# VHH binders against RNA 2',3'-cyclic phosphodiesterase: the designs that were tried, part 25

Target 1, 188 residues: RNA 2',3'-cyclic phosphodiesterase, of Aquifex aeolicus (o66967)
Amino acid sequence: MKVVRAFVGFFTSKSINEVAERIKKEVDLKIMGKWVEPQNVHMTLQFLGDITEAQAIEVIKNLQEISKKNIPFRIKYKGLGVFPDVKRPRVLWIGVSEGANKLTNLAKEVARLNAKKGIIPKNSKNFVPHVTICRIKSYDRKTLNELLRKYRTVEFGEDEVNKIALISSTLTSVGPIYTVVEEFYLGG
Below, E stands for the ipSAE of ESMFold2; O stands for the ipSAE of ESMFold2 at other seeds; V2 stands for 0.75 times the mean of E and O plus 0.25 times the DockQ between their complexes.

## First folded at step 22 (VHH)

Design g5 (from z5 with Y31W; framework vhh_7pa5_2; at its last look DockQ between E and O 0.86; V2 from the best seeds 0.78)
Fold by ESMFold2, look of step 22:
Structure g5 (fold): chain B 188 residues (1-188), chain A 122 residues (1-122)
Amino acid sequence: as target 1 above (188 residues)
Amino acid sequence: QVQLVESGGGMVQPGGSLRLSCAASGFTFSWYDMSWVRRAPGKGPEWVSTIDSSGDYTYYADSVKGRFTISRDNAKNTLYLQMNSLKPEDTALYYCARDMAEYGWGTDFDHWGQGTQVTVSS
């Protein structure tokens, strides 16, 4: 069967889409990898992996339902973090302060409805809202630790979360290409 | 259904080598990061190594760096772990796992194999 690589999420506004460039310059090659281009900066609520066209239709139905039940809300971007953890950092990301609980609840509802349709395993933990800015290949441990400490309380900007989308990705040798499959504005 | 099947374990003397394989099916292997995780007797799971979906980015626990090499063949849907200079501390059940750690859900691995035993004795 034909499958697409997909996630549920939204692209960020101009407020933070160039943070990757700024941080890349600040660390001056002591953290190396693929720094996310401004047009690709996004929030992932749920990575779906490979889904069929039939599964995508079910996801779209779920997103439509969720969008009608939710009102737009403000989020504030704050701090830097890594996944999976500071001893083995693979991605560097921007966190969320204000609105983090609302994002977490939104992500959990997306995951719950998709799980009822058999799209992901039911065994999932709490979601950490984040915007990836670098996929790390190599790093100086001291530099990374200092960066995380420096930015712990720094606010980068704001967004209004007013839509959610099913987004597909195509992996290429120069990075992913994202396509919005369907998007839904939150009811306000 | 996602399936991961490890092979290549066995007994070896300290200083020896083994090559583990993991056959993957039921998903688009080249779209996922993959990891090796081990569990020594009486201990919890310990992350060993990760390779990204393309094979370009590899990551190793400090305890295995320089001795183990992770690789993948996306055309054959197979993950590998070459283990050299084996030590008694490497004795464990080794699992192939589909890695989801970067997506913020706190669940590092969403699917696991049955494991293959590596025993480094005497």
Scores: ipSAE 0.772, ipTM 0.880, lowest interface PAE 1.2, mean pLDDT 90
Fold by ESMFold2 at other seeds, look of step 22:
Structure g5 (fold): chain B 188 residues (1-188), chain A 122 residues (1-122)
Amino acid sequence: as target 1 above (188 residues)
Amino acid sequence: QVQLVESGGGMVQPGGSLRLSCAASGFTFSWYDMSWVRRAPGKGPEWVSTIDSSGDYTYYADSVKGRFTISRDNAKNTLYLQMNSLKPEDTALYYCARDMAEYGWGTDFDHWGQGTQVTVSS
């Protein structure tokens, strides 16, 4: 059966898109992996995994409804973190301070509506808004700990969340290729 | 429907080896990170190892580094754990799990197998 790999989210602003390159240079090979290219930096609200074209149509309908019920809002990017935790860091990401609650509520509404259509990644309702900048392959523990402490309270910039999209990805040896399937501006 | 079925467990003496397998079905295996998680008697789950969707990135708990090797065969939809130099402390029920930790929803694994028992004793 034909499926696509997809998520719901949006691409970030230019100033945030360059943070990965700046931090990559700062750590000077002490953290190695796939650093996210500026054009690929994005906020994921819900990873959908494998969805059929019929499921994609239902997601699009849900995003249209959600966009009518929400107005644009500001977010501020702050701090660095890792998933799943500092003892086993696999992904380095930029966090959100202002607007994090609104992003979490938006992500929960997306997940709720998609779950009603049988599009269910298992969720715990403990969503942490984040923007991935590196998938870590190897790292120096001291360097990573110092980086996380250094940036804990640093604000990187801000963004207006004014649209949401269904985005498909194709995994290639060079990295993911993203295609916006459909997007909707908040506020109807 | 996602299915994960572990096999290859058994009883071995300290210093022995076992190879665990996990047969995956009902999803596009090559699109997901996969993990091994174990539960020793009377303890909660302990993460053992993770491999990314392509197989290029592997991660290990400190307690198993150098002794265990995670691998995958995306053509066969199979995850493996080669366990060498086994110790009594490795005794546990070993689970294959689909790993979702990178997506920030607070649940590291969204699907689990039934587990396969590894017992290391003399």
Scores: ipSAE 0.743, ipTM 0.869, lowest interface PAE 1.3, mean pLDDT 90
ESMFold2 (binder alone), look of step 22: mean pLDDT 85; pTM 0.859

Design g6 (from e6 with S54H; framework vhh_7pa5_2; at its last look DockQ between E and O 0.88; V2 from the best seeds 0.81)
Fold by ESMFold2, look of step 22:
Structure g6 (fold): chain B 188 residues (1-188), chain A 122 residues (1-122)
Amino acid sequence: as target 1 above (188 residues)
Amino acid sequence: QVQLVESGGGMVQPGGSLRLSCAASGFTFSYYDMSWVRRAPGKGPEWVSTIDPHGDYTYYADSVKGRFTISRDNAKNTLYLQMNSLKPEDTALYYCARDMAEYGWGTDFDHWGQGTQVTVSS
């Protein structure tokens, strides 16, 4: 059976899409890895892993239902963080201030409906909204700590969240390739 | 159904080596980050190492850097941990885990096996 690697989310606006390149220049090789290209910058609400075509159809039905029950809202991008944590940083990301609670509620709705249709992963904690800008290979700890502190209160831009999508990814040796499988505008 | 089955544990003297294996089934192994996690007596879970889907990025806890090497063989759906220069402090139950830590949900691992025991003693 055919399987795709997929997530639920949306791509960000052009101005926020270029933050990765700006920060890459600022750290001047003291943080090395795969810096996300502007066209690939996105918000992931739920990583689905490997799903079948039948499961994708169920996700699409759930997203259509969710889109009808939610209206567009503004978000503001603020601050930098890492996952899993500062002692073992693997990804560097941009956070959200305004609209973070609405994003978290949207992500929980997506996860709940997909779980009811047997499309797991099951998530045990609240979602932290984020936009990944670098998968870190190596880093200078002082530089990373200073970067996180410097940007804690910096706002990078804003978006209107007006759609959600099922997006598939193909992992290649050059990097991921993303395809929008289906998207729905929120019912505003 | 996701299954992760660890093997290769055993008893070894300090300074020795072991190679752990983890057989994965029930999911598309090549789509996921994979990790080794260990639990020593009286301690909570301790992350050991992580490797990305293609095997291009590897990460190690400070306590094992230079001594342990994580690898994967996607054609065989198998994760490995080569453990060299073993110390008594490495004694633990070692788990293979599917890693979800970078997706913002606060849960690092969504599936793991029953573990394989590594005992480093004289």
Scores: ipSAE 0.778, ipTM 0.886, lowest interface PAE 1.1, mean pLDDT 90
Fold by ESMFold2 at other seeds, look of step 22:
Structure g6 (fold): chain B 188 residues (1-188), chain A 122 residues (1-122)
Amino acid sequence: as target 1 above (188 residues)
Amino acid sequence: QVQLVESGGGMVQPGGSLRLSCAASGFTFSYYDMSWVRRAPGKGPEWVSTIDPHGDYTYYADSVKGRFTISRDNAKNTLYLQMNSLKPEDTALYYCARDMAEYGWGTDFDHWGQGTQVTVSS
């Protein structure tokens, strides 16, 4: 049976898609890695890992149901953070201020419905809305700490969250390729 | 069913080397970040190293950097940890773990092996 690497999420608007390039230039090689190309900037609500065609069908059904129960809402992008934590930063991301609770509730509903169908990543209730802009390979500790402090209160832009999608990914030598398997507009 | 089975532990003298292996099954190994985590006697778990799905990005705890090398063979569904210049402080039960820490859910590892014991003694 065919398996794909997939997640539930959405691509961000053009207003913040180029923030990765701006930050990359500002840090001037003191944070090295794969900086996310504008067309690939997205929010992940739930990483699904490897799923079968049958599992993808169930996810699609769940997303359709969720889309009918939600209407579009505004979010504001604010601040920078890292995962897993500042002692071992692996990814650099843009956070969310306004609308973060709505995104968290949306992500929890996605996870809940998928869990009922046996599609279970082990997740806590603590989802942090985020948009990854760099997968870090190496970094200067001082530069990273200063960057996080400088941008703590900076707002990068806003978006209307008006759709959710099942997206598959394939990593290549020149970067990831994302394919929208199915997308659903909020509000039906 | 996801399974992670570690092997390659043992007793060695300080300065010695060991190579740990972790056989993965029940999932598409090449889609996931993988980590080594260790638990020393009387201590909680300590993250050791992480490798991305394609092996392009590796990360190490400061205590092991320069001495340990994480690697993976996606064709064999196997994760490795080459441990050189071993110290008594490296004595621990070493676990292979599937790493989910970058996805914002606060859960670092969603699946663990049972571990393999490494003992470094004079």
Scores: ipSAE 0.782, ipTM 0.887, lowest interface PAE 1.1, mean pLDDT 90
ESMFold2 (binder alone), look of step 22: mean pLDDT 85; pTM 0.858

## First folded at step 23 (VHH; framework vhh_7pa5_2)

Design j1 (from e6 with G55D D56S; at its last look DockQ between E and O 0.83; V2 from the best seeds 0.72)
Fold by ESMFold2, look of step 23:
Structure j1 (fold): chain B 188 residues (1-188), chain A 122 residues (1-122)
Amino acid sequence: as target 1 above (188 residues)
Amino acid sequence: QVQLVESGGGMVQPGGSLRLSCAASGFTFSYYDMSWVRRAPGKGPEWVSTIDPSDSYTYYADSVKGRFTISRDNAKNTLYLQMNSLKPEDTALYYCARDMAEYGWGTDFDHWGQGTQVTVSS
């Protein structure tokens, strides 16, 4: 039985995609890793891991249902953060200010419907909306701390969230390759 | 069902070495970050090390850097921890864990093994 590595989410607009390149240049090799290419910048609502074709069909049905019950909404990108935490940063990301609660509710709705079909995430906290710009391999701690402080209140741009998709990834030595399996425009 | 089974623990003298293994089944091992976490008597869980799916990115707690090496064999669905220059403070139950920390849900590890005991004592 064939599986794919997948997530639910959407790709961001081009206006935010250049932020990763700008920050990469600003830190000038003091934060090294996989910096996300503009075409790959995205919002993940739920990482699904490995799913079967049958599970993918159920996710697609759930996304179609969700898309009919939601209308497009505005989000504003603000600040930088890391996961899992500042003492062991693995992922550098752009946060969301306006529209963050709507994104969180959307992510929870996706997770809830998928859980009813046996695609169950382990959740211990509320979802934090984020756009990953770098998977960190190594870093200078002072540089990272200063970067996070400098950008904490900086607004980078905005988007209209008007679609959700099931996206599969193929892991390669130079990073993931993403394929949109199915997407649905919000229109409730 | 996701299953993680640790092995390779035991008693060693200070300065000794051990190699832990974790056999994974019930999921596509090569899709996930994997971590070692340890729990000393009377203490809460302490993150030790993480490795990404491609074996290109490894991360270590400061207390083990230079002494421990995480690795994986995706063809064998196995995670490893080579522990050198062991100290009494490394005494703990060592767990293999599937790492979900980077996805924004606040859950660091979504599945754990039963652990394998490492005891460093004279």
Scores: ipSAE 0.712, ipTM 0.859, lowest interface PAE 1.4, mean pLDDT 89
Fold by ESMFold2 at other seeds, look of step 23:
Structure j1 (fold): chain B 188 residues (1-188), chain A 122 residues (1-122)
Amino acid sequence: as target 1 above (188 residues)
Amino acid sequence: QVQLVESGGGMVQPGGSLRLSCAASGFTFSYYDMSWVRRAPGKGPEWVSTIDPSDSYTYYADSVKGRFTISRDNAKNTLYLQMNSLKPEDTALYYCARDMAEYGWGTDFDHWGQGTQVTVSS
């Protein structure tokens, strides 16, 4: 039985796709790692890890159901953050201000329906909407702290959330390759 | 059924070395970040080290940096922690954990082993 590495989410619009390159230039090698290419910038609603083809079919059915119950909505991108925390930053990300509650509700519903099919527990109480722009390998502590402070209240742009997708990833030596397995427009 | 089984703990003198192992089963090991977490007597959990799926990115707590080395063998579904220059403050129960901290769900680790005891004393 074949498995794939997958997540539920969507790719961002052009409005913020270039932010990773701008921040990379600003930090001038003092934060190093894999900076996300514009075409790969995305919002993750649920990381699924390893799923079988049978599980993928169930996820797709759940996404179709969820898409019918939700209408498109606006989100605004604001601020920078890190996971898991500032003392041990592994990923640098762009946050969400307007629309964060609706994204959180979508993520919870995705997790809840998938959990009913035995796919990842439904705990989503602490979901933080975010868009990863760098997987950090090494960093200068002062530079990172200054960057997070500088951008705390900066707005980067906005998107309309109008679709959700099952996306598979293949890890390669030069980074992940993403494939949309199936997508659904909200309001259908 | 996700299973994580730690081994390689024991008693060692200050300055000594130990190598911990964690056997993983029931999931596609190569898809996940993996971590070591420790609990000293009377203390809460302390993150020690993390390694990404491709073993290209490793991360260490300041207290162990330069002394501990995390590694993995994806073909054998095994996580390792080489512990050198051990100190009494490294005494703890060491857990292998599947790491989900990157995904913003507020839960850093979704599966743990039972732990292996490391005791540094003379």
Scores: ipSAE 0.646, ipTM 0.823, lowest interface PAE 1.7, mean pLDDT 89
ESMFold2 (binder alone), look of step 23: mean pLDDT 83; pTM 0.836

Design j2 (from e6 with D56E; at its last look DockQ between E and O 0.88; V2 from the best seeds 0.80)
Fold by ESMFold2, look of step 24:
Structure j2 (fold): chain B 188 residues (1-188), chain A 122 residues (1-122)
Amino acid sequence: as target 1 above (188 residues)
Amino acid sequence: QVQLVESGGGMVQPGGSLRLSCAASGFTFSYYDMSWVRRAPGKGPEWVSTIDPSGEYTYYADSVKGRFTISRDNAKNTLYLQMNSLKPEDTALYYCARDMAEYGWGTDFDHWGQGTQVTVSS
């Protein structure tokens, strides 16, 4: 059966969608890579990798269940970080302060329900809420360290988390193309 | 089921070269970051190199940069590590791993192979 590359998450509001452009200009080529376009800025709660249509149907059922049991909540975007770690940075991301624990609980519930259906194994570690703004190809260590320190306590904006979606991606030479497969509004 | 099978290890003199391969099956190889990780005798795992799904982005530990080259062939579902200018300190069991480190869950690798032994000895 045909598979798609998918994740569970949501696209961010206008409040932070242009932060990647601002940071890119500030670092002036001392951090190079693929800076995320405003329309592609999103929160990933769980990367699913390759899933079939049957698996997508099960994920959609799980998201529907989760959306009924959760109400909308506010989050505040704060700070910059990298994954996997500062010694080998591959992605630069915006963190979350207020609402981070609610996002972590939501991501863990998504992972728990999908694991019960055998779609992806349960993960026992905690989720770190993040919004990727650059996939790093090369960087100046001094510049990156200074950037992380400068922005550690800077707030970039806020969002209301009011929906969750199954999103598929197609990797192209000009970047990923995202398609919302199905989305559900949180209703409590 | 996800399977990763490494090959190409062996014994080599210092300064020599080896090319490791990793055959991947049971998943869509082209959707994932892939890594090489090594474990020297009596030591824990040490990350060596990572390559993104497209092959365009590569990353290396400082200890191997300039000597090792990671690559992938998505049509053959195969990951490679070209190892040049080998040193005795490179002696280790080398693992192919599916890399999940950028997704915020704290677990860097969700699947490993059984490893292939590289021994660099005079």
Scores: ipSAE 0.791, ipTM 0.889, lowest interface PAE 1.0, mean pLDDT 90
Fold by ESMFold2 at other seeds, look of step 23:
Structure j2 (fold): chain B 188 residues (1-188), chain A 122 residues (1-122)
Amino acid sequence: as target 1 above (188 residues)
Amino acid sequence: QVQLVESGGGMVQPGGSLRLSCAASGFTFSYYDMSWVRRAPGKGPEWVSTIDPSGEYTYYADSVKGRFTISRDNAKNTLYLQMNSLKPEDTALYYCARDMAEYGWGTDFDHWGQGTQVTVSS
């Protein structure tokens, strides 16, 4: 049985898909790395790593159940952050203000059901909703700190969360290629 | 089952070098960020270095930058840490860890091994 690299999440609407390019231009090479292309901008609720076809079937079953228990909701994109933290920034991301608690609850439900099937253990902490816009290779510390401060209260747009998907990725020399394996609309 | 087995530790004098290895099995090694973490006597864990799945993106703690080099061989499912210009403060148990810190859950590592001891002493 084949193994795929996968995550649970959804692709964002066009409301924020160009933010990565805008920020890239603003920092003018003082933050270098892989800036996410518009078609690849997405919300990851849970990274699954390598899963088998049998595990994918269980994830899909879990997502179907979750989709029936949740209705669509609005989110507002606000602020910039980094993971894992400002002392060792590896990814730059857009945060969520309105709807963040609903996204966190959705992510925790996904993680809980998948953990019951042994797919990813140990995710007992709170989830921080985020949309990655750059995988950082190098950066000027002053520039990054100023960028995070400048954008702390800036709203980038909004989206309706109306579906949840199992998405696979193929790692290539030019970045990941994403395929929607299965998706479910919220509200049944 | 995920298994990570570190090796290559030992006793060295200040200024010496060691190369640590980590053999990975039970998962698709090439899909994951990997890290080295160390635990000095009487201290909590300290992140040392991280490498992405491709090997192109490497990250280092300030205390080791310029002295340590992380690398990986995905064909051999092996993570490496080349440690040069070793100092007494590098004395620690070194762990290989599967890194999950970039996914928003506040959990940095989901699996690690038993570690390999590095001792730097005159």
Scores: ipSAE 0.796, ipTM 0.892, lowest interface PAE 1.0, mean pLDDT 91
ESMFold2, look of step 23: ipSAE 0.788; ipTM 0.889
ESMFold2 (binder alone), look of step 23: mean pLDDT 85; pTM 0.855
ESMFold2 (binder alone), look of step 24: mean pLDDT 85; pTM 0.856
ESMFold2 at other seeds, look of step 24: ipSAE 0.763; ipTM 0.877

Design j3 (from e6 with F109Y; at its last read DockQ between E and O 0.91; V2 from the best seeds 0.85)
Fold by ESMFold2 at other seeds, look of step 24:
Structure j3 (fold): chain B 188 residues (1-188), chain A 122 residues (1-122)
Amino acid sequence: as target 1 above (188 residues)
Amino acid sequence: QVQLVESGGGMVQPGGSLRLSCAASGFTFSYYDMSWVRRAPGKGPEWVSTIDPSGDYTYYADSVKGRFTISRDNAKNTLYLQMNSLKPEDTALYYCARDMAEYGWGTDYDHWGQGTQVTVSS
């Protein structure tokens, strides 16, 4: 049984893709880890984990249906955050202000259709839109807290959400390699 | 079907050591972050440690840092927790969990094992 590691999402615009490098330089080694390369900066709506080729076909059908029911919309990137929380920071990310509710609704519809097909469990909680810029290996607590405070209200740019994709990832020693399996433009 | 089966618990004296194991099946183990979570008597779940798919990124609760070591063997589909310098407050049911906390959905774990009991007592 052949599987791939996959998620549903989209790659971000060029204006936001350089933020990881700027923040990395600003923290000057006080936050260490894998800082996301510009070409890899993306929005994950739903991590699917390991899926079979048959499951991938079902996800693709679901994304095609979702794309027909949604039109493109604007989002604004704002603020920095961490997951799971500030006591256990594993990833540093850029948040969304304008358009966050539309992204959440899109992610919930993706999750609903894939759960209906038994690909992932049902989730009743809201999705927090985010763009990961660093997977943290080690950090100085004071530096991280100051960074989160400094950037709480800073706007990094904007994007038009006009497509969704099934993306596979291959984990390598130098980081993930992403392949767009199939993408669909939102109908507008 | 996803299965997580913990083992290696038992009774041990303060200062002693135990090594917990978690056998994973029904999914591609190497694709997922994995966590140890414990539940002490009368308490809710407490996060203990997390390890990323590669094994290169490890994270520990302050209460266990320096005493516990998380590891994984992706060839054997097995997660480990080496627990040294055990204290009475480490007494708990220890669960192996598949970790989903970094994906923005507000839920930390989507699958749990049955747990293995660790009791630290004189």
Scores: ipSAE 0.828, ipTM 0.906, lowest interface PAE 0.8, mean pLDDT 91
Fold by ESMFold2, last read:
Structure j3 (fold): chain B 188 residues (1-188), chain A 122 residues (1-122)
Amino acid sequence: as target 1 above (188 residues)
Amino acid sequence: QVQLVESGGGMVQPGGSLRLSCAASGFTFSYYDMSWVRRAPGKGPEWVSTIDPSGDYTYYADSVKGRFTISRDNAKNTLYLQMNSLKPEDTALYYCARDMAEYGWGTDYDHWGQGTQVTVSS
């Protein structure tokens, strides 16, 4: 059985797709790594890892059910953060202010239904909404700390969350290649 | 079922070297970030090192930088930790873990091995 590397999420609108390029220029090589190209900017609600075609079919059924139970909502992008934490930053991301609770609830419902089908482990923790803009390879600690402080209250734009998708990724030497396997518009 | 099996631990004198291995099975190893985590006697877990799916991005705790090297062989589904210049404070049970820390759920690792003991004798 063929497996794919997949996640549930959506691609962002033009409102923030250039932010990675602007921040990369601002830090001027003091934060180095793979900066996300505009066409690849997205929100991951749940990483699924490796899933079989049978598991993908179950995820698709779950997303269709979720899409019928939810209506579109607005989000505002605000602030920068890192995962896992500032002492070991691996990814730099844009956060969400308005609409963050709705994104968290949407992600929890996706996780609940997929865990119920045994596709992923059970998870009782809350999701922190984020849009990755750089996978960090090396960084100047002072520069990163100053960047996080400077942008804490900066709003980058907004988006309407009006669909959710199962997206597969293929890892290449030049970065991930994404394919929408199936997508559903919220509102049924 | 996801399985992670560590090996290569043992007793070594200060200044010595060991190479740990972790055999992965039951999942597509090349899709995941992988980490080494250690637990010294009577202490909580301490992150040691992480490597991304490609092997090109590596990360180290300050306590091990310059002495330890993480690597992976995706064709063999195996994670490695080369440990040089070992110190008594490196004595711990070393775990291989599947790393999920970048996805925003607050849980760093979703699967662990049983660990391999490293003892740096005085």
Scores: ipSAE 0.834, ipTM 0.909, lowest interface PAE 0.8, mean pLDDT 91
ESMFold2, look of step 23: ipSAE 0.800; ipTM 0.898
ESMFold2 (binder alone), look of step 23: mean pLDDT 83; pTM 0.846
ESMFold2 at other seeds, look of step 23: ipSAE 0.805; ipTM 0.898
ESMFold2, look of step 24: ipSAE 0.810; ipTM 0.894
ESMFold2 (binder alone), look of step 24: mean pLDDT 85; pTM 0.860
ESMFold2, look of step 25: ipSAE 0.801; ipTM 0.894
ESMFold2 (binder alone), look of step 25: mean pLDDT 85; pTM 0.854
ESMFold2 at other seeds, look of step 25: ipSAE 0.818; ipTM 0.902
ESMFold2, fold request of step 26: ipSAE 0.827, 0.822, 0.818; ipTM 0.906, 0.902, 0.905
ESMFold2 (binder alone), fold request of step 26: mean pLDDT 84, 84, 85; pTM 0.850, 0.851, 0.850
ESMFold2 at other seeds, fold request of step 26: ipSAE 0.810, 0.822, 0.811; ipTM 0.898, 0.906, 0.900
ESMFold2, last read: ipSAE 0.802, 0.828; ipTM 0.896, 0.906
ESMFold2 (binder alone), last read: mean pLDDT 85, 85, 84; pTM 0.851, 0.853, 0.849
ESMFold2 at other seeds, last read: ipSAE 0.811, 0.817, 0.825; ipTM 0.900, 0.905, 0.907

